# Ledger of designs, part 21: VH-VL binders against Protein broad-minded (TBC1D32)

Target 1, 124 residues: Protein broad-minded (TBC1D32), of Homo sapiens (Human) (q96nh3r1119to1242)
Amino acid sequence: GIHPVYFCSTHYIEMLLKAELPLVFSAFHMSGFAPSQICLQWITQCFWNYLDWIEICHYIATCVFLGPDYQVYICIAVFKHLQQDILQHTQTQDLQVFLKEEALHGFRVSDYFEYMEILEQNYR
Short names: E, the ipSAE of ESMFold2; O, the ipSAE of OpenDDE; V2, 0.75 times the mean of E and O plus 0.25 times the DockQ between their complexes.

## First folded at step 17 (VH-VL; framework fv_tafolecimab)

Design n6 (from m4 with light chain Y91W; at its last look DockQ between E and O 0.87; V2 from the best seeds 0.00; counts 0 for: pae E 4.0 > 2)
Fold by OpenDDE, look of step 17:
Structure n6 (fold): chain C 124 residues (1-124), chain A 121 residues (1-121), chain B 106 residues (1-106)
Amino acid sequence: as target 1 above (124 residues)
Amino acid sequence: QLQLQESGPGLVKPSETLSLTCTVSGGSISSSNYYWSWIRQPPGKGLEWIGSIYYKGWTYYNPSLKSRVTISVDTSKNQFSLKLSSVTAADTAVYYCARLPIEGSYYFDYWGQGTLVTVSS
Amino acid sequence: EIVLTQSPATLSLSPGERATLSCRASQSVSSYLAWYQQKPGQAPRLLIYDASNRATGIPARFSGSGSGTDFTLTISSLEPEDFAVYYCQQWSRWLTFGGGTKVEIK
């Protein structure tokens, strides 16, 4: 997998998340843990415990061909994909467990290429 | 202008459940831009955040109180409520309801006047 | 949990003097810090948010600074109505308040 040395500052993750998904952003802070912690876990593990092999390949290919900053964009895209679930799990007060233990069902990197391109244009 | 007003019993017996309601006027509780929060202050002491709720029912609780706290919202009445179970003397405090904007910053901009709740047998 | 420690506990000053209040966080809260003023029998009033942004209607004599773990609220010239208790508050990890600093008249 891609080494987390390309993982930008935790501040960058929070900045993007705050701007793009403010309700998700608040869910993290109000739940008492940082979104960067989750992102770091995903990136460090190269999403092995969260995505299927095809999507992992897409993840790696994306980062290799488009740049390491796409590690962050993919994390934001994942949060966008999980937005409703994240917010729902605030009700059950198990957000951290949900994010750390549940697979990212239905997430396709390719579905978010346009979104990530927009992120790149706006934040790179 | 926005106004928040706490209401409920000022006296609760130990082991019972403290129940308060915050009535919001001058604005809709069904706004996507705000959380609605409860904060308490024991006499002569500092402030403690209890929890917050979004109008869709999403709740966030202080971990120290999570097991005993339930916050709910009634959009039809423009109210949100606090329930604190198994109260002790340590729960004696002035209880405030407050608004918490979600505009990139999380502070309390509007507060109720507060209501004193005393836990005593 | 992030603990906010305010110092001093009590600050005795005269009108016209400069007040400097400190708020130290046990962990970095970035700039996610707010300051409140509370007078006896009243609810807290927001003064500063995001460490340095003055809330609407707050006089210019109030200013906030700092980031990470160390924050300061400054009242450039104390007015009689400024004698009160001041609280800092963070929202980096849920919401917690400092213990407060009482600014009293000398």
Scores: ipSAE 0.635, ipTM 0.872, lowest interface PAE 1.0, mean pLDDT 93
Fold by ESMFold2, look of step 17:
Structure n6 (fold): chain C 124 residues (1-124), chain A 121 residues (1-121), chain B 106 residues (1-106)
Amino acid sequence: as target 1 above (124 residues)
Amino acid sequence: QLQLQESGPGLVKPSETLSLTCTVSGGSISSSNYYWSWIRQPPGKGLEWIGSIYYKGWTYYNPSLKSRVTISVDTSKNQFSLKLSSVTAADTAVYYCARLPIEGSYYFDYWGQGTLVTVSS
Amino acid sequence: EIVLTQSPATLSLSPGERATLSCRASQSVSSYLAWYQQKPGQAPRLLIYDASNRATGIPARFSGSGSGTDFTLTISSLEPEDFAVYYCQQWSRWLTFGGGTKVEIK
């Protein structure tokens, strides 16, 4: 795991999500479910039971090598990956269940390295 | 220039379904930038958000009403609608349709004039 | 569900006086709060968004402040046209409105 001081900030993830994925941002707030709730669960568990082992290793290495703010950038990348699934579940009001109960289908940290570098550049 | 107009019956019997339509003019309902919303206000009381719809059909409902509410959109008519089932006297209110921008703050920037719907025997 | 409690329910003041309206949230809404004015027979009008930003066309005598759970709308010097009901609205979790504060001119 990650030292508690690296926990996802509600304000920071909200700001980035609003700027980068406005429909996902809206889906969370209109469904009554804050992004920090699921981000906290993912980060606290080091994505255990959500990602396969190689991707957990990529997550940990990315945060260690590039800095703890990458825990936020990885969460944004996960939301980007899941955008279509998130929007689909808001029709059923099942967003919370989907994000807490389902594996992150097909997400690979390596697919989003360049995106996360751009996030760091744009948002400090 | 953008205008929203509510239409539908002003009187509904208890246990039946309240049905309203909002017609959008001076703009397109098929915009990726907006939700289209229903809000109600019982006489002499405050405002209650009922729900909102994105033009692709994604709906978001007030949890206190979600079991009885259906919001739909008809992009070909530039309209969206509200159905509220199993109404009682507590559902008597002025019903507003309103636009909600996705970007920026979530405030209702354009409102219809409102229509009073009375639920009585 | 986030409950917004507005106080006082009624505020009786004269033109030229300062009005201070309170909105308290049952849990933090960060700065995701707006204020509306509603005159009799009209739909609400947006005054303040994101707790403190005036909407387009709103006079400078209206100001908002606060964050988290405690928010204030201030009208620095009441004009006769400021007689109305004022509502707060949060958008942190769903969309909910406060019960309103009626500002009546004495």
Scores: ipSAE 0.328, ipTM 0.779, lowest interface PAE 4.0, mean pLDDT 87
ESMFold2 (binder alone), look of step 17: mean pLDDT 92; pTM 0.926

## First folded at step 18 (VH-VL; framework fv_tafolecimab)

Design p1 (at its last look DockQ between E and O 0.74; V2 from the best seeds 0.00; counts 0 for: pae E 11.0 > 2)
Fold by ESMFold2, look of step 18:
Structure p1 (fold): chain C 124 residues (1-124), chain A 120 residues (1-120), chain B 106 residues (1-106)
Amino acid sequence: as target 1 above (124 residues)
Amino acid sequence: QLQLQESGPGLVKPSETLSLTCTVSGGSISSSNYYWSWIRQPPGKGLEWIGSIYYKGWTYYNPSLKSRVTISVDTSKNQFSLKLSSVTAADTAVYYCARLPIEGYYFDYWGQGTLVTVSS
Amino acid sequence: EIVLTQSPATLSLSPGERATLSCRASQSVSSYLAWYQQKPGQAPRLLIYDASNRATGIPARFSGSGSGTDFTLTISSLEPEDFAVYYCQQYSRWLTFGGGTKVEIK
C-alpha cells in the first residue's frame, strides 16, 4: 500500500468529505469515528474482504493508470455509494463495525469513474 | 426571531423517566442545516451534552448516557423531546435545548433552561 | 472520550485587568474548539468558535488562540459585565465541555 502519501493527506480526505458529502462528514464527527481511520484500513488492505476480486483489480488499475491520489477519490466514492446506509447505521448500529465488517455491496469502481475525474479536476 | 422553550415536569421521582419537550418558534425544526440538542448542567457544575437529533429522526447520543436516553422529534408540532430513564439524584440539573449547526458543531441558540429535580 | 481541562478554576481580577483562561484537551481537537460565557441564571452565550473566530456581536476584547491540545481565551481589559463563568467545548469527536473557569471580581 501507499501509506506515506495517505498519512500526509489526512486533511485531504476530511476536506473532500466535508465539501462533497456534508451529511456523511457530520455522521462521522457526531459518532466519534474518524473517516481517515476507515479509509486507511481500506487502502492498506487494497479493499481485500470489502470488494469482489474484479473490483479490486479495477481499483488497482485506476491507481496505476491515474495516480495514487485516486485511492482517496475511490474512498469518497464509496462513502457516496453508502451514504444512506451510513446514516441509518449511526442511528441503530455502531458505524465503525458496519464499515469495518460489511462488504461494500453493489459498489463498482466503474460506476464512479466520471465522478472521480470531476473530483480530480476540482480538488487536485 | 428563533426561540427555543423547554417544558415538562420540574420534579421526578428516582427510578422513573424524566421527560422534556422543546418547542421551536420563529423557525422550522425541519431545516436541513441544524441538529436539535439537549444539554444539562447540574447545580454548581459544568455542562454536559446529552444528544442531538436531525429532523429526519437521526440521533447521536453522549456515550456515557446512551443506554438511558431517547431523543425524538415531532415535525408537525415543531418540537423535539428528551426521555431519560432510571433517574437518580445525580440527574438533577438545569436542562437546556439548543440548536447546533450541522457544519459548525457549536451551539448558537439556547433555550432558557428548566430545572428538573430528582427527589422522593 | 476527549476530556477538556480548564485552568485556573477561579480567576480573581479587577476591572481593567487582562484575563487569560486555559483549556487543554486530552488529545488533539485540531481547531474544533468553542468558548462560551455564562452569567448567573442565564443560558451560555457563544463567544469564540473554531478556536479564534469571534461570534457575531462579541466585543473585540475577547480573543481566542491555540490549536491541537492547548487553547487560550483572552479578555484584554475586563469590563464589569465580563465577570462570569467561561466554558470551552470541543467538537472534533462527539461534543464535550470543559469544567469551566469562574472569573470573579477581586
Scores: ipSAE 0.008, ipTM 0.614, lowest interface PAE 11.0, mean pLDDT 85
Fold by OpenDDE, look of step 18:
Structure p1 (fold): chain C 124 residues (1-124), chain A 120 residues (1-120), chain B 106 residues (1-106)
Amino acid sequence: as target 1 above (124 residues)
Amino acid sequence: QLQLQESGPGLVKPSETLSLTCTVSGGSISSSNYYWSWIRQPPGKGLEWIGSIYYKGWTYYNPSLKSRVTISVDTSKNQFSLKLSSVTAADTAVYYCARLPIEGYYFDYWGQGTLVTVSS
Amino acid sequence: EIVLTQSPATLSLSPGERATLSCRASQSVSSYLAWYQQKPGQAPRLLIYDASNRATGIPARFSGSGSGTDFTLTISSLEPEDFAVYYCQQYSRWLTFGGGTKVEIK
């Protein structure tokens, strides 16, 4: 079974991603796996091996100071950052491998603070 | 008044390539709101999704058919096409083209379907 | 791979009766489920999407319910034109259809 906290996060991630990045959302589902699975992997691991230590600290600090909902917003921001890569890797049929094994190069939590604030305003 | 119409040969020999085209009228295929899809139905059996394409050329295929399927789009003709290689008798089916909104991956508009028989 | 199992395979009813069709998923598809009606020689017609939303032009006697793995299509009072084959379809992981339920006249 899925823990209630993860369950709620899963639905929230799916809802936000569908609304904010519909093409990314479709890339996942039509490729055979849910985006929430990837997000839960990131969150469960605190983005270990995906973000550098500085960005992990930014992630944790953001969630502590701004609320646990920002776990979801950060995931959405990451998908936004990776949108073009996600669509490209969908074509090469290695999307799952790309997301599970590759670091999130170039992603900076601070670059998406304004975006996440907008998400909070619209969905919280 | 969106309409989809399948066209292509109704008979294909084993090991050859099945080729179909879907002509869309009453709407633009270059819409950002839809995917364009192929679905097939063997006689007396259920439905099987083959694949979908976005107007920018991004494709999504059923994993069971992925190795043999190619879907393409021609925005200038408002058409999209299906190629299925190395066909066998198991590929005999009514082939439908359909529209797939990105807001939900259900099929809201369908062509009338075209029967393709694989036979020697 | 998500497998959709529809039951019963055949449902024999009379006009005016209530029809209840089941669609069970091998794993959760959330609410990403659609229902279609198909008559002989015709393409399928969308009835319900997102488990419970009625498509445009679909009569109120058609309703969908359920979430996760168990879904139901209900026809409150069968009309003569409702005798057909009904398919469920999930769009959680790829796109797959159920085997169909034939609603035939008793």
Scores: ipSAE 0.545, ipTM 0.854, lowest interface PAE 1.1, mean pLDDT 93
ESMFold2 (binder alone), look of step 18: mean pLDDT 94; pTM 0.937

Design p2 (at its last look DockQ between E and O 0.52; V2 from the best seeds 0.00; counts 0 for: pae E 4.3 > 2, grease 19 > 18.9)
Fold by ESMFold2, look of step 18:
Structure p2 (fold): chain C 124 residues (1-124), chain A 120 residues (1-120), chain B 106 residues (1-106)
Amino acid sequence: as target 1 above (124 residues)
Amino acid sequence: QLQLQESGPGLVKPSETLSLTCTVSGGSISSSNYYWSWIRQPPGKGLEWIGSIYYKGWTYYNPSLKSRVTISVDTSKNQFSLKLSSVTAADTAVYYCARLPIYGYYFDYWGQGTLVTVSS
Amino acid sequence: EIVLTQSPATLSLSPGERATLSCRASQSVSSYLAWYQQKPGQAPRLLIYDASNRATGIPARFSGSGSGTDFTLTISSLEPEDFAVYYCQQYSRWLTFGGGTKVEIK
């Protein structure tokens, strides 16, 4: 797995989310559910039970070879992938259940490599 | 200039549904930058956020009221509405509509308020 | 949930005196705090946002200060129109209101 030193601050996650996906940020705020809470769960579990094995390998390889900030960029990419679903699950308990308990169906790390590279260029 | 105006019956019987409408003038309810909100104030008491709506119909409710509250929007009339079901005397209050920026989260424009009395 | 506690509940002062109103949060809200004024029979009016910024059209005698958990609204010299109820509101997580401080004529 990934060493704990790749652990990212809540401020950085919220700053990026507000800049890149403002309606997603607002949905979390109005729902009273912190985006960093779900990101920390995803990151510390290495997306176990959220992604299939090959996508977990892509996640680990990306973070090891491209750097610790890619843990955050992958989370932002997941939010981008889920944006419309998040906006429809805007009530507090429904949003929490959706994000914590269901697989990230259709998300592939490789579909977002270019996007994450742009995030790195813009925010590193 | 932007104005918000509450309308609806001022007297509601217990167990019935309180129904109010807020008409927005001097601006558009279909703005991507704002939520449209209901806040109430029992006589002599403090303020309680009831809920807010985005013009596309996405709603956020105070958990203490969620089971009884419906907020809706009609963009063609530039209006949004509140329904509060199963009212009791505890729901007697002045009801305000207000505008809430999606980033600031402080209420920058308020309606004048309308008193709704729940009387048996 | 973040609870806001306003004190005192009632502040009895004369015109020309300085009013100091307190709002304390149960956990840090950084600077995400607003103040409102409400006169009898009227809607609340935004005075201060982000702890210290006056809203448009608010006289300079109103000032806000504080960060984290302790916040203060100061009215440097009370005018007759300033006797009202004042509410704080946090927006760090969700949004909640304080219970209010009534500023009344002595």
Scores: ipSAE 0.263, ipTM 0.750, lowest interface PAE 4.3, mean pLDDT 87
Fold by OpenDDE, look of step 18:
Structure p2 (fold): chain C 124 residues (1-124), chain A 120 residues (1-120), chain B 106 residues (1-106)
Amino acid sequence: as target 1 above (124 residues)
Amino acid sequence: QLQLQESGPGLVKPSETLSLTCTVSGGSISSSNYYWSWIRQPPGKGLEWIGSIYYKGWTYYNPSLKSRVTISVDTSKNQFSLKLSSVTAADTAVYYCARLPIYGYYFDYWGQGTLVTVSS
Amino acid sequence: EIVLTQSPATLSLSPGERATLSCRASQSVSSYLAWYQQKPGQAPRLLIYDASNRATGIPARFSGSGSGTDFTLTISSLEPEDFAVYYCQQYSRWLTFGGGTKVEIK
């Protein structure tokens, strides 16, 4: 079974992603993936092997100081960062490999603070 | 009013390629809010999603048919097409084109469907 | 692959009666489920989307409920035009349809 905390998070992720990045959302579902599964993978591992140590610290600090909801907002921000890559890898049928094996190159938590604040205002 | 109309040969020989075209009227295929899809239904059986295409050319295929399916879009003609290669009798079906909103992946508008029979 | 199982395969009822159709998913599809009505020789018609939202122009006697793996389409009082085949469809992972339930007149 899925832990209740993760269950709530999955629904929240799905809802936000559908609203904020509909093409990314569709790329996942129409390709047989649940974006929430990827997010849970990231969150469960604290983005280990996906972000460098500095960004992991930023992630943790953000969640600690701004609230656990920012786990979801960061995931949405990451998908926003990866939007074009996600769509391209969907076409090449290697989206799963891309998301599971590739680091989140170029993603900076600080670059998306404003975006995440907007998400918080609109969805919290 | 949005209308979708399937067209193409109703008879295809085994091992050949099934080709169909869907003509969209009353709306632009270049809308950013929709995918354009093919669904088929063998006689007396249920429905099977074949694939969908976005106006930018991005495609999504049913994994069971992916190796044989090609969907394309022609924005200048407001059409999108289906090619299914290496057909067998199992590909005999009524083929529908349909619209698929990006905000909900259900099919809200359908063509009338066209029967394609695979026979020697 | 997510498999949708519809039950019963055939439902025999009289006009005015309540119809309850079931759609069960092999795994959770959240609320990403739609219902369609299909009459002979016609394309399917969207009835319900997102498990419980009635499509535009669909009579109030049609309602959808459920989440996760168990979904229900209810026709509160059958009209003569409601006798048809009904399909559920999930859009959680790819797009798949159920086998259909035929609602026929008793």
Scores: ipSAE 0.547, ipTM 0.856, lowest interface PAE 1.1, mean pLDDT 93
ESMFold2 (binder alone), look of step 18: mean pLDDT 94; pTM 0.935

Design p3 (at its last look DockQ between E and O 0.04; V2 from the best seeds 0.00; counts 0 for: pae E 5.3 > 2, placed apart)
Fold by ESMFold2, look of step 18:
Structure p3 (fold): chain C 124 residues (1-124), chain A 120 residues (1-120), chain B 106 residues (1-106)
Amino acid sequence: as target 1 above (124 residues)
Amino acid sequence: QLQLQESGPGLVKPSETLSLTCTVSGGSISSSNYYWSWIRQPPGKGLEWIGSIYYKGWTYYNPSLKSRVTISVDTSKNQFSLKLSSVTAADTAVYYCARLPISGYYFDYWGQGTLVTVSS
Amino acid sequence: EIVLTQSPATLSLSPGERATLSCRASQSVSSYLAWYQQKPGQAPRLLIYDASNRATGIPARFSGSGSGTDFTLTISSLEPEDFAVYYCQQYSRWLTFGGGTKVEIK
């Protein structure tokens, strides 16, 4: 059975995003759409509508094995993956629609494992 | 039927690197459905999870051991391995390899275990 | 870290008796708890997963119950092969094992 991950606060999202991906942070700021809004949706749904089943299992395993703070690190990795798409979508309505309704079909946890380890080391 | 078998030196000197291999037979290590794990048990004591690996190379380590542990996989040989550096007498234990389902986190298949003694 | 405390440390019982083993978690693990049996000189064997589901090939005399912080493994009528050490394991956060309960003859 699928292991539900208990909820973790997303208040670190803006801090980490500003430090790690300042252009993405600026895009959200200019759009008026808070990064925490989409991250909360992704996390509470366990990425169900956004990732295929195998990747959802890897997300849950990361949280179980490495701790619930990895919910935040995975969100930052997703923003890194989508950086070019996010920069193209500067309008609030367009950015919000894009992030809420589009699958993250190119995102793979394994492509960002090393990056997330670095985030953990740097931000704890 | 699926079997896991540990192999490696039974005696390791202090400060050296403990190196073990787990050979999987009766099934494929290259399954998207499983992680492959190492667990140890000091003589007369309880069980300690060391770490787990997915066949594509993702690893998860027990934080108490993370600075000294490397787990790796060789899909062409249907094997995964453990390296534990800078060993001391406290690392003397029976070492088990085990299978861990990707969506469940209990160890459903275990190897027979191999005793590794750290002594001069 | 979630600490699992198993009690009692030792149960001395005869074949045919009921064994009741306790596992208490330091914080809620929901139902993400497994039980293992380890006979002398052997690897652990999975008995129960998700608190109450028997693993394949495990006889019906083994049952698990509980949720949150308090879990129980029950062996309804002990057979000679059931005298072993039993471990609980949680998988809510990290993977940790309890210290074990030894079920011994007499």
Scores: ipSAE 0.103, ipTM 0.701, lowest interface PAE 5.3, mean pLDDT 87
Fold by OpenDDE, look of step 18:
Structure p3 (fold): chain C 124 residues (1-124), chain A 120 residues (1-120), chain B 106 residues (1-106)
Amino acid sequence: as target 1 above (124 residues)
Amino acid sequence: QLQLQESGPGLVKPSETLSLTCTVSGGSISSSNYYWSWIRQPPGKGLEWIGSIYYKGWTYYNPSLKSRVTISVDTSKNQFSLKLSSVTAADTAVYYCARLPISGYYFDYWGQGTLVTVSS
Amino acid sequence: EIVLTQSPATLSLSPGERATLSCRASQSVSSYLAWYQQKPGQAPRLLIYDASNRATGIPARFSGSGSGTDFTLTISSLEPEDFAVYYCQQYSRWLTFGGGTKVEIK
């Protein structure tokens, strides 16, 4: 089973993604897998092998100082960053491979602080 | 006021390609809020999702049919189409076109359906 | 693939009686479940979405409940026009339908 903390995060991720990035949300589900599964993998691994060490530190620091909810907001921010790529890889039918095997190139946690703050205001 | 209407041949020979068109009226197919979908129902059986398309041309297919299915959209005609290649008797069904909101992936508007029979 | 199993296959009831239809998913679909009504020779009609929300124009006697793997459609008091086939549909992984439950008059 899924730990209660991760379960709550899963529901929250699904809700936020559906509201904020509906096309990304649909790309996942209509392609046969849930976005929360990817997020859970990222979170469980602390984005190891997806972000460089500096960004991992930013992720951890953000969650420690601003609250654990920011792990969800960061996931949403990552999907926002990858939105165009996600939609393209959906068409090439390699979305799962893209998300599981490739690093999150170009993503900077600091670039999305304002966005995450808005998410917090609207959903927390 | 939204209406969907299926059109195309009701008879297709085995190994040929089934082609259908859905004409949308009372609303624009170029809406960012909806996908446009095909669903089929063999006689006396349940429903099967075939695929969906976004007005920008992005497609999503049922994995069981993906290799044979092509869905396209023509925004200028407010239509979207289905092509199913290499048909067999198992593809005999009533084919529906339907609208699929991006906010919820259920089908809120349906065409009346058109029967397509695969027979030699 | 997520398989939806509907039970019973056929439900024989009289007008005014309560109908309870079950839809079980092979794995969790969260609340991403819809219910449809289909009458002979007609296209399906959306009844419920997101497990418990009634679609526009659907009478209050129709209600949906459940989450995860077990879902229920309830018709509190059957009207003559309610005798039809009912399908559940999940949209968690691709889009799949249940086999249907036929509600027929006793």
Scores: ipSAE 0.607, ipTM 0.870, lowest interface PAE 0.9, mean pLDDT 94
ESMFold2 (binder alone), look of step 18: mean pLDDT 94; pTM 0.942

